# VHH binders against Probable endonuclease 4 (nfo), part 17

Target 1, 285 residues: Probable endonuclease 4 (nfo), of Persephonella marina (c0qri1)
Amino acid sequence: MVKIGAHVSSSKSLDLVFDRGREIGADTIQFFLSSPRSWHWKERSDEEKELFIQKRRETGISPVIAHSSYLFNLASSDPVLRKKSINGVIRELKLCEELKIDYYVIHAGKSKGLKESEAVKNIIDSVKEIFSKVKLKHTFFLYETLAGQKGEIGKTTDELAQLMEPFKKENTGVCVDTCHIYSAGYKINDEEGFYSYRSELSKKIGLENVKVIHCNDSKTPFNSKRDRHEHIGEGSIGYKGFEFFLNDEYFRRLPFILETPKTADWDIKNMERLRRLIRTAPVAQ
Below, E stands for the ipSAE of ESMFold2; O stands for the ipSAE of OpenDDE; V2 stands for 0.75 times the mean of E and O plus 0.25 times the DockQ between their complexes.

## First folded at step 7 (VHH; framework vhh_7zox_3)

Design f02 (at its last look DockQ between E and O 0.81; V2 from the best seeds 0.00; counts 0 for: pae O 2.3 > 2, grease 24.9 > 24.2, SAP .7 > .668)
Fold by OpenDDE, look of step 7:
Structure f02 (fold): chain B 285 residues (1-285), chain A 124 residues (1-124)
Amino acid sequence: as target 1 above (285 residues)
Amino acid sequence: DVQLVESGGGLVQPGGSLRLSCVASGFTFSDHYMGWVRQAPGKGLEWVSDISSGGSTGYADSVKGRFAISRDNAKNTLYLQMNRLKPEDTAVYYCAKEPYYNPLTGYLEYFDYAGQGTQVTVSS
């Protein structure tokens, strides 16, 4: 069965993410561990952590995904910001391991005036430091594909391959965001473009290293280099772009996470739209 | 222990004004984003406004141009000046610590703590 879910609020208490997931009928969920806009770290109580684990068992929601703070930039040339980012990731990953969260999704960083090669090097060095202080036994560290906004690292499969190369022995992988790759210039909304991208992932990253699909339509046109999510079928990607992923023999086994606007119960509507696109038999490449 | 105590709510006619206050204690107020959220009858929590430690402000589209958030760090107090009030502004207003409104999802994604709230009723 294809797992479909959404990003949900972690307001008040982390355990409530399962209640909120259940309310919308989610098979899988994603959430922030702390405010993605604050450097302040919220320490969670033992009671909250236990309740989190309990509710996970009770609801059967799986896998469970954490999204990193948007403040983090592992590529930063500013030593203060870079160090803060590294420490922030370490704290989040430690909590993920403690809670047995399956995947941790992060935007690797932005060059902010650096050469791309320098930014990539900084990210690699940052991740080395992170893994020197955190041993991932359960949680996978996932680089998210990016839309290609100015300075973003992770907008191409080549960049991701470079980032992943030094850490093949670690729990690392990729989260594919449909809006981001479409905006970055991968034409996934037609058959040729989809299989071209799939082939590229297979060759450069390895399909087995793709662990999560962020399933978002795009408000902006193809190759816009902008990150603007839209409801499924309401954007420029269209239903076909998602149908290809949902019916692929490999991708259909992954969790699909909606990061679309949450007004007017759109999570439920979007999940239903995605479910309607699922065929009885997978499509062979 | 973190405490947020809201005040200033009440009954006003459409077009009227109110000024809400929130007194914070139990944490370093000046180091945190602070904000206001509201819950109307039968609806979920809605992000209204927030302000950074540095004074940067954000507003929901529904209140832009009518509401103004401010803070006095010396007094550990958060304010919300509400002008040109509408019936649809009727709600319990809560002071929130570290709120985050995600513009991509249009949803209040996170807040650390909220107070007990103050009732605002706009009616003719």
Scores: ipSAE 0.214, ipTM 0.660, lowest interface PAE 2.3, mean pLDDT 93
Fold by ESMFold2, look of step 7:
Structure f02 (fold): chain B 285 residues (1-285), chain A 124 residues (1-124)
Amino acid sequence: as target 1 above (285 residues)
Amino acid sequence: DVQLVESGGGLVQPGGSLRLSCVASGFTFSDHYMGWVRQAPGKGLEWVSDISSGGSTGYADSVKGRFAISRDNAKNTLYLQMNRLKPEDTAVYYCAKEPYYNPLTGYLEYFDYAGQGTQVTVSS
């Protein structure tokens, strides 16, 4: 019913993400297409791509999500960095389309000395260039909500609305990270706060444009503007925030991806904790 | 044709030392992060150490102060000096191209290629 999974390693060959997802009992998975700290791109053979598609079919793990490299900054005023970032995104999106990956999640950018309005303009210009060279038929390009660390673009629904406005007719959307929005000032572990945020998303973004939930607790307090993921129920958000998302009429239909610390078997434990929060359908129907 | 060939493993007593080597071919060795990952019996793959193209090093907490990674770009060779070995260090050690360990999650999230590995056994 509800699709719960985790970020898994894509080491060695890409098809192994399905084996790793199955090993932890994941319904859905996320992974990197290439090293998130390297500009070097690994070309994938046709044989590897075919095996990926085969294992996706055989395991039934779905949806499948790719996360962009952390090196990319589509807002950068440095033309070398911005061009490398644009080219990197193009290469990752083309692979996503070849593999029929459902969602590509990206941190939109950091202003780094620019005014926010200039950073937003740069991101939009970068994405226009990307879409001029890649047509998305299957994959959705998703801006991830960010915690609001200095210079981050995408910390508020207003910023995301601006980023999405020129691309309403493209395969675009939003990935909501629970730790990030809590740190950015959305009090999602309180009933009033959760429904206020949900209403804000609906009004400013369109709720249907939210496609993925990154479900992470937070090591830091509400409104900290810090990105520090924690195990479900052991951080400042607590179980209540996740309960709201997991049982919401719309959000419960989305994939929930854990990006929590992985020491011991914590992916398995955190998925179990999330599943316990889901209200079951009536048995005596 | 990327190839990574590890050697230097073996049986050693607790407190002993070993030096692992990895000879690389099929790519421009000096342009890449290189690292060591290991797999102990019954456990998953664990990041041990890496070294950037520029020589900057990182180590897992469990080996810091005991292991030293180095590279010789002229010989396309990666090394791991392993001192004060413990039974807990028993594992197959793999040379990895472009590893990425995320210290926030404690997870080896990516690498391009790995070799066949060399066995290290620390037994009294």
Scores: ipSAE 0.734, ipTM 0.886, lowest interface PAE 1.3, mean pLDDT 93
ESMFold2 (binder alone), look of step 7: mean pLDDT 86; pTM 0.872

Design f03 (from d49 with D111E; at its last look DockQ between E and O 0.04; V2 from the best seeds 0.00; counts 0 for: pae O 8.6 > 2, placed apart)
Fold by OpenDDE, look of step 7:
Formats: sequence, structure tokens, C-alpha cells
Structure f03 (fold): chain B 285 residues (1-285), chain A 123 residues (1-123)
Amino acid sequence: as target 1 above (285 residues)
Amino acid sequence: DVQLVESGGGLVQPGGSLRLSCVASGFTFSDHYMGWVRQAPGKGLEWVSDISSGGSTGYADSVKGRFAISRDNAKNTLYLQMNRLKPEDTAVYYCAKEPYYDSSGYLEYFEYAGQGTQVTVSS
């Protein structure tokens, strides 16, 4: 069975993410370990952590994904911001390991005035420092594909390959966001474009290193270089684009996480829409 | 507290023009993406246009070529020039701070703190 879930709130207590996942019928979940737009870090109690582990067992929700703070920029030319970002990631990863969270998804960073090569170097250096402080045994560190907004690193498979190359022996991988790659210029909403991208991933990244699919439609047109998520089927990607991923021999084995607007019961609707696109047999490439 | 006050709406005939304004306060306007969303009767919120702090613009396909978003950071004001208006443009238009839909979860994907401004396109 294809695992379909959504990003859920971790407000009040981390263990509640499983309750919230259960409420919407999610097979898998993603959440923030703390406010993604605040530098404030909340220490979690032992009781909260134990309850988290317990509820995971009880609900069977898996895998479990944490998304990095949006404030972090591992490419930053500002040494203060870069250091804060590194330390923030370290704290989050330590908690992930403690809670045995399966995947940690991060936006690598933005150049913000730097040359692309310099930004890539900064990210690599940052990750080296991170891995010098955190040993990942359970959690995988996943670079998320980005839409190609100004300065973003990770908008191409080449960039991701560069980022991953020094860390082949570490628990690293890629999270593919359908909205982002579509916006970045990968035409995944038609058959030729989908298989072209799949082949590119296979060649440059390795399919086995793709661990999570963020399943989002796009409010903006193809190759917009903008990051604007839309409900499934309501955007410019359309149902066909998602059908390719859901029925692919490899991708169908991955968790699909919705990061669509949190209004009304759209999580349930979107999950239902995705499930309707799943065929009984995978599509061979 | 964040405050966004829209104005400039009204009744116009098809083919007509309007210019909406949004005055922002309670945050550093120049540092944020700003945008316009609209809600037609019986429909959900629809993204219309947005503009980055640096001036990069985006438009929904339905308004592309007809609408133009701009900002005056010195005045903390967002604008939407609407030309060649159509009946289907009829909606309440809202100014939005950071109209960015991502994995925000419990967080709002955008903020607006105004009553909106009614735009009615009718013969």
C-alpha cells in the first residue's frame, strides 16, 4: 500500500502529531520540531518523548518525517546566521535521533548574493560541521528539491549531486517536492517529462537516495521558479503529474507527504484524491 | 500587530479598470513578500498576484496580462492595477503578507488583517 500523509501541527506537544495524523487518516506524517519561523527552541520533556514513541507504536504511522526550520540557511555569507543555522540543525537532528525519526528534510540554503559555487561550498562546509557534532544512526538527512527562487541551492539535480557527494557514507538523501521541481523546470506533468526527470534522478542522484515525496500541486505555471503549493488537481500540475509518481515502480514505495494549505478538511480531500490515482499494479518504465 | 488595509474597490463595467491599494503596518513591509488574493461568492480564496521584496512579480493565469502588482516600500503600500476587467473578476480582494504555501502546518500560509475591498464587474 502506498503511504500517504500530510504535514501536521506539532503545537503544544510533539506526541500530538500522531493524534492529528490519525484524525485525518494519514499513513505517514511530517511536522516541525519547533516553530519553523522562530529561533526559539523548546526542550522536550522525557514524558513527552516517551509518549511520542508510545503513540507511534500504537498508531502505526510510519515513516515519520521532521521538516527543518525555514529560518536556517546553511549557505549564508553572514557568519552569525550560518552558525545559528548549523546549531539549529544540530539540535533538531539530535532530537530526531532520540525520537528515532526516520527522515529530516531541509532546504539547503540560499546564496543571497554569493556565487553559486560559494554557496554550495558553504553548505557542504556547514553539513560537515553538523555531521562532526551529530552521528546519524537512524535519521536520514534529506535535501529537498527547491523551486528555483532567487539564490536557492538544490533547484537542480546537479546541485543536489554536488551537495551529496562528500557525504556518501552518511545517512543522506533527497526529498522530491513535486511543486518545486515543476517550478524549477522539470515537466513532470506529462509522461515524457516525468520519465526524463526519473532518469535524471537515477543517473545523478540515484533513485535509492530519494526517500520522501512532497506531493504538492502548483499555484503558478510550469517553470515559474516560484514556490506556491496548491491542492491536488487544483493547480497547474494536475492529476496526471501525481499519477506518474504514485504508480511508479520505485516512487510508490515512498511516503507521500502533503504540504497543501491547511484549511477545512483539505488534507483528507487531498489524500483521497491521491489514493484515487493509485492503480493496483505499478507502471513499468 | 500586523495590519493590512485594502481600498480602491468598486463597481465597474466590463473592460474597465480599477487600482487597488493596501497599506501595511506592524511589520517591516519592505522585507516581505506581498500579494493579492480574492474570494468570489461561493468560491474559495484564489491567488491573484504577488511580489517579492526585490520586486519579482507573479500572476495567476487568469489575470496575467491584465493585472499589474507593484509596491512602494517607502509608503508601505501594495498596489494592484486591474485592467480589462471581466465579470469573473468579481470578488472581495484581500491584501496578503507572505502568501507562501509550504509545509507550515499549524502556521498560516499568509496573513491579512483587513476587511478586503469589493470589486464588482457588471454591465
Scores: ipSAE 0.011, ipTM 0.304, lowest interface PAE 8.6, mean pLDDT 92
Fold by ESMFold2, look of step 7:
Structure f03 (fold): chain B 285 residues (1-285), chain A 123 residues (1-123)
Amino acid sequence: as target 1 above (285 residues)
Amino acid sequence: DVQLVESGGGLVQPGGSLRLSCVASGFTFSDHYMGWVRQAPGKGLEWVSDISSGGSTGYADSVKGRFAISRDNAKNTLYLQMNRLKPEDTAVYYCAKEPYYDSSGYLEYFEYAGQGTQVTVSS
């Protein structure tokens, strides 16, 4: 069975993410551990953490995914911002480990005036420091593919391969966002383009290192270098791109997380649209 | 401990006004985003408005031009002036610490909320 879900609110208490996931019929969920626009960290009580673990077991929702704060920039040349970002990631990863969260998804960083090679070096140095202070026993640290908006690191498979190379012995991997890669120039809504991208991932990253699919259509056209998510089938990717991923021998085994706009209960509708694209496997007789 | 105490709700006719207040304690109020969220009967939490530590404001499309958020840092108090009230504004209104919403207005996160104050708009 293909695992389809959405990013849900983590407002008030973390355990409520399971209630909210169940409410929309999600198989898998993603959420923030802290405000993506504030440096303030809320310490969670033992009672809240126990409720989280209990509700995960009761609902059976799995995998469970956390998304990093948008404030973090592991590439930053500003030493204050970079240190705050490193410390923020450490705190979020420690909570992930405590709660047995399966995947932690991060935007690697933005160059902000640096050469891209310097930004990549800074990210690697930051992640080395993070892993010197956090041992991941359960959680995988995932770099997200990015659209290529000004300064973004992680827009190409070559960049991701560089970021991962020093961490072959660590729990690391990649999250692929369909809107981002389409905007970055991978024509995934075309059969030739999809299989070309799949082959590139396999050769440069290793397919086994792709752990999560962010499943979003795009408000902007192919190769726009813009990050504007749209409802499934309502954007320029269209149903074909999602059909390829959902029915691929490898990708169909991964969690598919919607990050589409959430007006008028669109999560339910978008999940239904995705489920209609899944072809059943032949039943063994 | 963080405490947020809302007041000022009540029954009002369509077109009327109410002013909500929220007294905060247990943290440095002036350092934080604060906001209002609401929950109509049988529905989930909906973002209404927020205000940054520096005073910059944001509003849900459904309330723009009718509601005004403000804060008095000397009194650790958050306010919501609600004008031209409509029946669809009927809800429990909560004061929220560190709210976050996406570009579509979906409430993705907050740290704490109070017990709420009831606003009922009915003829």
Scores: ipSAE 0.594, ipTM 0.841, lowest interface PAE 2.0, mean pLDDT 92
ESMFold2 (binder alone), look of step 7: mean pLDDT 82; pTM 0.826

Design f04 (from d49 with T57K; at its last look DockQ between E and O 0.89; V2 from the best seeds 0.69)
Fold by OpenDDE, look of step 7:
Structure f04 (fold): chain B 285 residues (1-285), chain A 123 residues (1-123)
Amino acid sequence: as target 1 above (285 residues)
Amino acid sequence: DVQLVESGGGLVQPGGSLRLSCVASGFTFSDHYMGWVRQAPGKGLEWVSDISSGGSKGYADSVKGRFAISRDNAKNTLYLQMNRLKPEDTAVYYCAKEPYYDSSGYLEYFDYAGQGTQVTVSS
């Protein structure tokens, strides 16, 4: 069975993410551990943590995904920002491990004036430091594919391969965002483009290292290098692009997370749209 | 312990005005994003307005030009001046610590919220 869910609010208490997931009929969920635009950290009570674990068991929602703060830049040339980012990731990962969150998704960073090679090096060094402070036993650290906005690292499979190379023995992987890769120039909305990208992932990253699919349509055209999510079927990717992922022998086994606008009942609608695209038999490779 | 206590709500006629206040305690108020969110009958929490520690202000489209957020760090108090009130503004209004919202105004996160204050706009 294909797991389909959405990013949900973690407002007030983390345990409520399961209630909110259940309200929309989600099989899997994603949420923020703290404000993604604040450097401040909220300590969670033992009671909250216990309730989180309890509600997870009761609802059966799985896997559970945390998304990192948008403030973090592991590539930053600013030592203050870089250090703050590293420390922020450490705190979030520690909480993930404690709560046995399955996946932690992060945007690796932006070069912001650095050479790409320097930015990649900075990210690798940052992650080394992070893993020196946090031992991941349950949680996987996932690099998210990026749209290719100015300075973004992780917009190509080559970049991701470089980032992952030093950490093959660690719990690391990739989160594929359909909007981002489409915007980055991977033509996933046609059959040839989809299988080309799949092959590329297999060769450069390894399919087994892809753990999560962010399932978002795009408001902007192919290869726009912009990150603008759209409801499923309402953007330039279209239903066909998602059908390929949902019916692929490997990808169909992964969680699909909607990060589409939270208006009206669109989460439910988008999940229904995705579910309608699922065939009984997987697409032959 | 973090506390947020809202006040200033009430019943007003359309076109009327109210001024909400929120008194914060238990944390360094001046260091945090603060904001207002509201919940109308039968609806979820909706972002209304927020203000950064530096004083940068944001407003939902539905309240732009009518509402004004402000803060007094010396008094640990957040304010919301609501002018030209509409029936659609009827809701319980909550003061929130470190709110974050998506492009649609959906509240994806806040640390704490108060007990709320009822605002009713009716003729």
Scores: ipSAE 0.571, ipTM 0.825, lowest interface PAE 0.8, mean pLDDT 95
Fold by ESMFold2, look of step 7:
Structure f04 (fold): chain B 285 residues (1-285), chain A 123 residues (1-123)
Amino acid sequence: as target 1 above (285 residues)
Amino acid sequence: DVQLVESGGGLVQPGGSLRLSCVASGFTFSDHYMGWVRQAPGKGLEWVSDISSGGSKGYADSVKGRFAISRDNAKNTLYLQMNRLKPEDTAVYYCAKEPYYDSSGYLEYFDYAGQGTQVTVSS
């Protein structure tokens, strides 16, 4: 069956993500390991970690995805900021491994005045340092596709291919955000555009390296280079784009995570809208 | 050993006022965002207000103009002045360390919260 879920609150205690996922009927969940706007780190007790593992097993919610802090910039030319970012990622990945979290999703970085080639080099150097201090046995480190807002690295498949090339033997991959790629100029809401993008992913990255779909409509038009999520079917992408992903032979096997606005019961509504678009049998996990 | 202790709740009539307090210990209070979240009966957690380490303040749309958050870093204490209270404000109010919420007001994260203080607004 196709795994559909949402980003849920990790407030108070990490194990509660499973209760919150169950409450909305999610098959799969994503959450933050720490505050995405703060450099502080909350040490987790052994009891909390054991409860997390227990509830994952009891609910059957899978895959489980962590999203990195928004403060991290692995491209930064500021050595203090870059080192803080590297250490933050190491800390988050170590917790992911301990909790057997399946995927860790990160925005690769922002150039902030650097040439793009320098930003890419800095990200690669940062990730080399990260992997020198963390061995990923269960968790995959995923670069997220980005909308192309000022300075973002990861807006094109070429950029992601460059970032991944040194790490082909590591647990690495890509998370595709439908809103981001639509805003970046990939017209995924028509058949030709969807299959062109799929072919580009296959050729430049390898389709097997795409591990997670962030399933978001867009408040802004095609190619806007802006990141504004919208409820499924109410944005510029519309139902057609999601139907292509949900019924594709490969993408249907991946977890689909909603990051849409959460006023009222919209996670439940959006998951229902997505499920109505599925025309085939559930995929094996 | 993080401890957050809320007080100041109670029963008030519509249009009334209450002042909530939260005494914090076990961490460097002045380094952190602090906030108030609430839970109405049978409902999920709702963000109410936050205040940065530097004093910058945010409010949920439902409380803007009626509630005022403040902090006293010397006393490790967070405050919420609640004015023109409505029945819809009835909830358990929690003091939260490092709250984070999305554009819709959904509370995506916090480190710790206290046991809460009940606010009931009824005739």
Scores: ipSAE 0.669, ipTM 0.863, lowest interface PAE 1.7, mean pLDDT 93
ESMFold2 (binder alone), look of step 7: mean pLDDT 86; pTM 0.875

Design f05 (from d49 with G58K; at its last look DockQ between E and O 0.03; V2 from the best seeds 0.00; counts 0 for: pae E 10.5 > 2, placed apart)
Fold by ESMFold2, look of step 7:
Structure f05 (fold): chain B 285 residues (1-285), chain A 123 residues (1-123)
Amino acid sequence: as target 1 above (285 residues)
Amino acid sequence: DVQLVESGGGLVQPGGSLRLSCVASGFTFSDHYMGWVRQAPGKGLEWVSDISSGGSTKYADSVKGRFAISRDNAKNTLYLQMNRLKPEDTAVYYCAKEPYYDSSGYLEYFDYAGQGTQVTVSS
């Protein structure tokens, strides 16, 4: 059975993510551990953590995914921002391990005037420091593919392969965002383009290291280098691109997370649209 | 600099019509999708509609079938035809360059917006 879900609000208390996931019929959920646009960290009470664990068990929603704050930049040449970002990731990963959250998804960083090679080196150094302070026993640390907006690191499989190389023995992997890779120049909405991308992932990263699909259409055209999510079937990718992922022997076993605009009840509509694309033939376990 | 100037608002009775326009400058208008966002008194921002560079249109459920977005790339102008207006449509309407949501569901408006134009629907 293909696991389809959405990013849900973690506001008020963390356990409510399971209620919100259930309300939309999600098999799997993603959320922020703290406000994605504030440096303020909210300590979680033992009661909140206990409710989180209880509701995870009761709802059966799985896998469970956390997304990093948008403020973090592990590539930053600003030592204050970089230090804050490293400390923020450490704090979020420790909570992930405590709550047995399956995946932690992060945008690796932006160069902000650095050469790309320097930005990659900074990210690797930052992640080495993070792993010196946190041992991941359950959670996987996932670099997300990015659209290629100015300065973004993670727009190509080559860049992701470089970021992962020093961490082969760590719980690391990638999250593939369909809107991002389409905007970055991977033509996933035609058969040749999809299988070319799949082959590239297999060769450069190892297909088994792809752990999560962010399932988003695009408001902008192919290769635009712009990151603008759209409702499924309403954007430039169209249904065909999602059909390829949803029916692939490997990708169909991964959680598919919607990050589309939160207007009306579109999470419900978008999940229904995705479910209609799944062929009835079962996938091998 | 990017400039967006909205006009065409006003007071209208329920069931009436208004046409909003937005004149753009300071960027290549035809390369970007454009949209309308509104803010009712005491409420947050609400996405209304957008139109791609190629003319494909999208609408919020609350306005589908009543509103029509269009653009004239030769005149760098965005339009919103509003028909069968309801009191619920009362708001300040803003023209927006590439309105965007983040994954938290928060409306990330826009590289730029104008000062807005007031639409009031009352009997």
Scores: ipSAE 0.018, ipTM 0.475, lowest interface PAE 5.9, mean pLDDT 89
Fold by OpenDDE, look of step 7:
Structure f05 (fold): chain B 285 residues (1-285), chain A 123 residues (1-123)
Amino acid sequence: as target 1 above (285 residues)
Amino acid sequence: DVQLVESGGGLVQPGGSLRLSCVASGFTFSDHYMGWVRQAPGKGLEWVSDISSGGSTKYADSVKGRFAISRDNAKNTLYLQMNRLKPEDTAVYYCAKEPYYDSSGYLEYFDYAGQGTQVTVSS
């Protein structure tokens, strides 16, 4: 069965993410460990952590994904910001490991004035430091594909391959965001484009290293280099783009996470739309 | 321990005004985003407004031009001036520490919230 879920609120207590997931009928969930716009950290009580583990068991929601703070920039040329970002990631990863969260998704960073090669180097150095402080046994550290906004690192498979190369022995991987790759110039909304991208992932990254699919339509046109999520079927990608992923032999085994606007009951609607696209037999090519 | 205590709610007629207060303790109030969220009967939590440590304010579209958020760091107090109240504003209003919301106004996170104060707008 294809696992479909959504980003849910982690407000008040982390264990509530399972309640909120259950309310919308999610098979899998994603959430923030802390405010993604604040550097402040909330320490979690042992009781909260225990309840988190308990509710996960009771609900059967899996896998469980944490999304990193938007403040983090592992590529930053500012040593203060870079260090803060590294420390922030370390803190979040430690909590992930403690809670046995399966995947941690991060935007690697932005060059912001640096050469791309320098930004990539900075990210690699940052991740080296992170892994020197955190040993991941359960949690996987996932680079998210990015839309290609100015300075973003991770907008191409080549960039991701470079980022991953030094850490092949670590729990690392990739989260593919359908909106982002579409905006970045991968034409996934037609059959040729989808299989071209799949082949590219296989060759450069390895399909086995793709662990999560962020399933988002795009408000902006193909190759816009913008990050604007839209409801499934309401954007420029359309149903076909998602149908390819959902019925692919490999991708159908992964969690699909909606990061679409949360108005009304759209999470339920979007999940239903995705589920309707699933065929009984996978399409293998 | 972090505490947030709301007050100032009540029953008002449409077009009326209320001023909510939230007294914070147990953390450095001045260093944090603070905000107001509300929950109407049968609905989920809705982001209303927030204010940065630096005093930058934002508002949900539904309350823009009618509500004003402010803070007094010396008193560890958050305020919400609510003018031209509508029946649709009826809800329990909560003070929230470090709220975060998406583009639709959905609350994706907050550290803590108070017990809430009831606001009822009715003829």
Scores: ipSAE 0.722, ipTM 0.869, lowest interface PAE 0.7, mean pLDDT 95
ESMFold2 (binder alone), look of step 7: mean pLDDT 81; pTM 0.816
ESMFold2, look of step 8: ipSAE 0.006; ipTM 0.253
ESMFold2 (binder alone), look of step 8: mean pLDDT 81; pTM 0.814
OpenDDE, look of step 8: ipSAE 0.631; ipTM 0.838

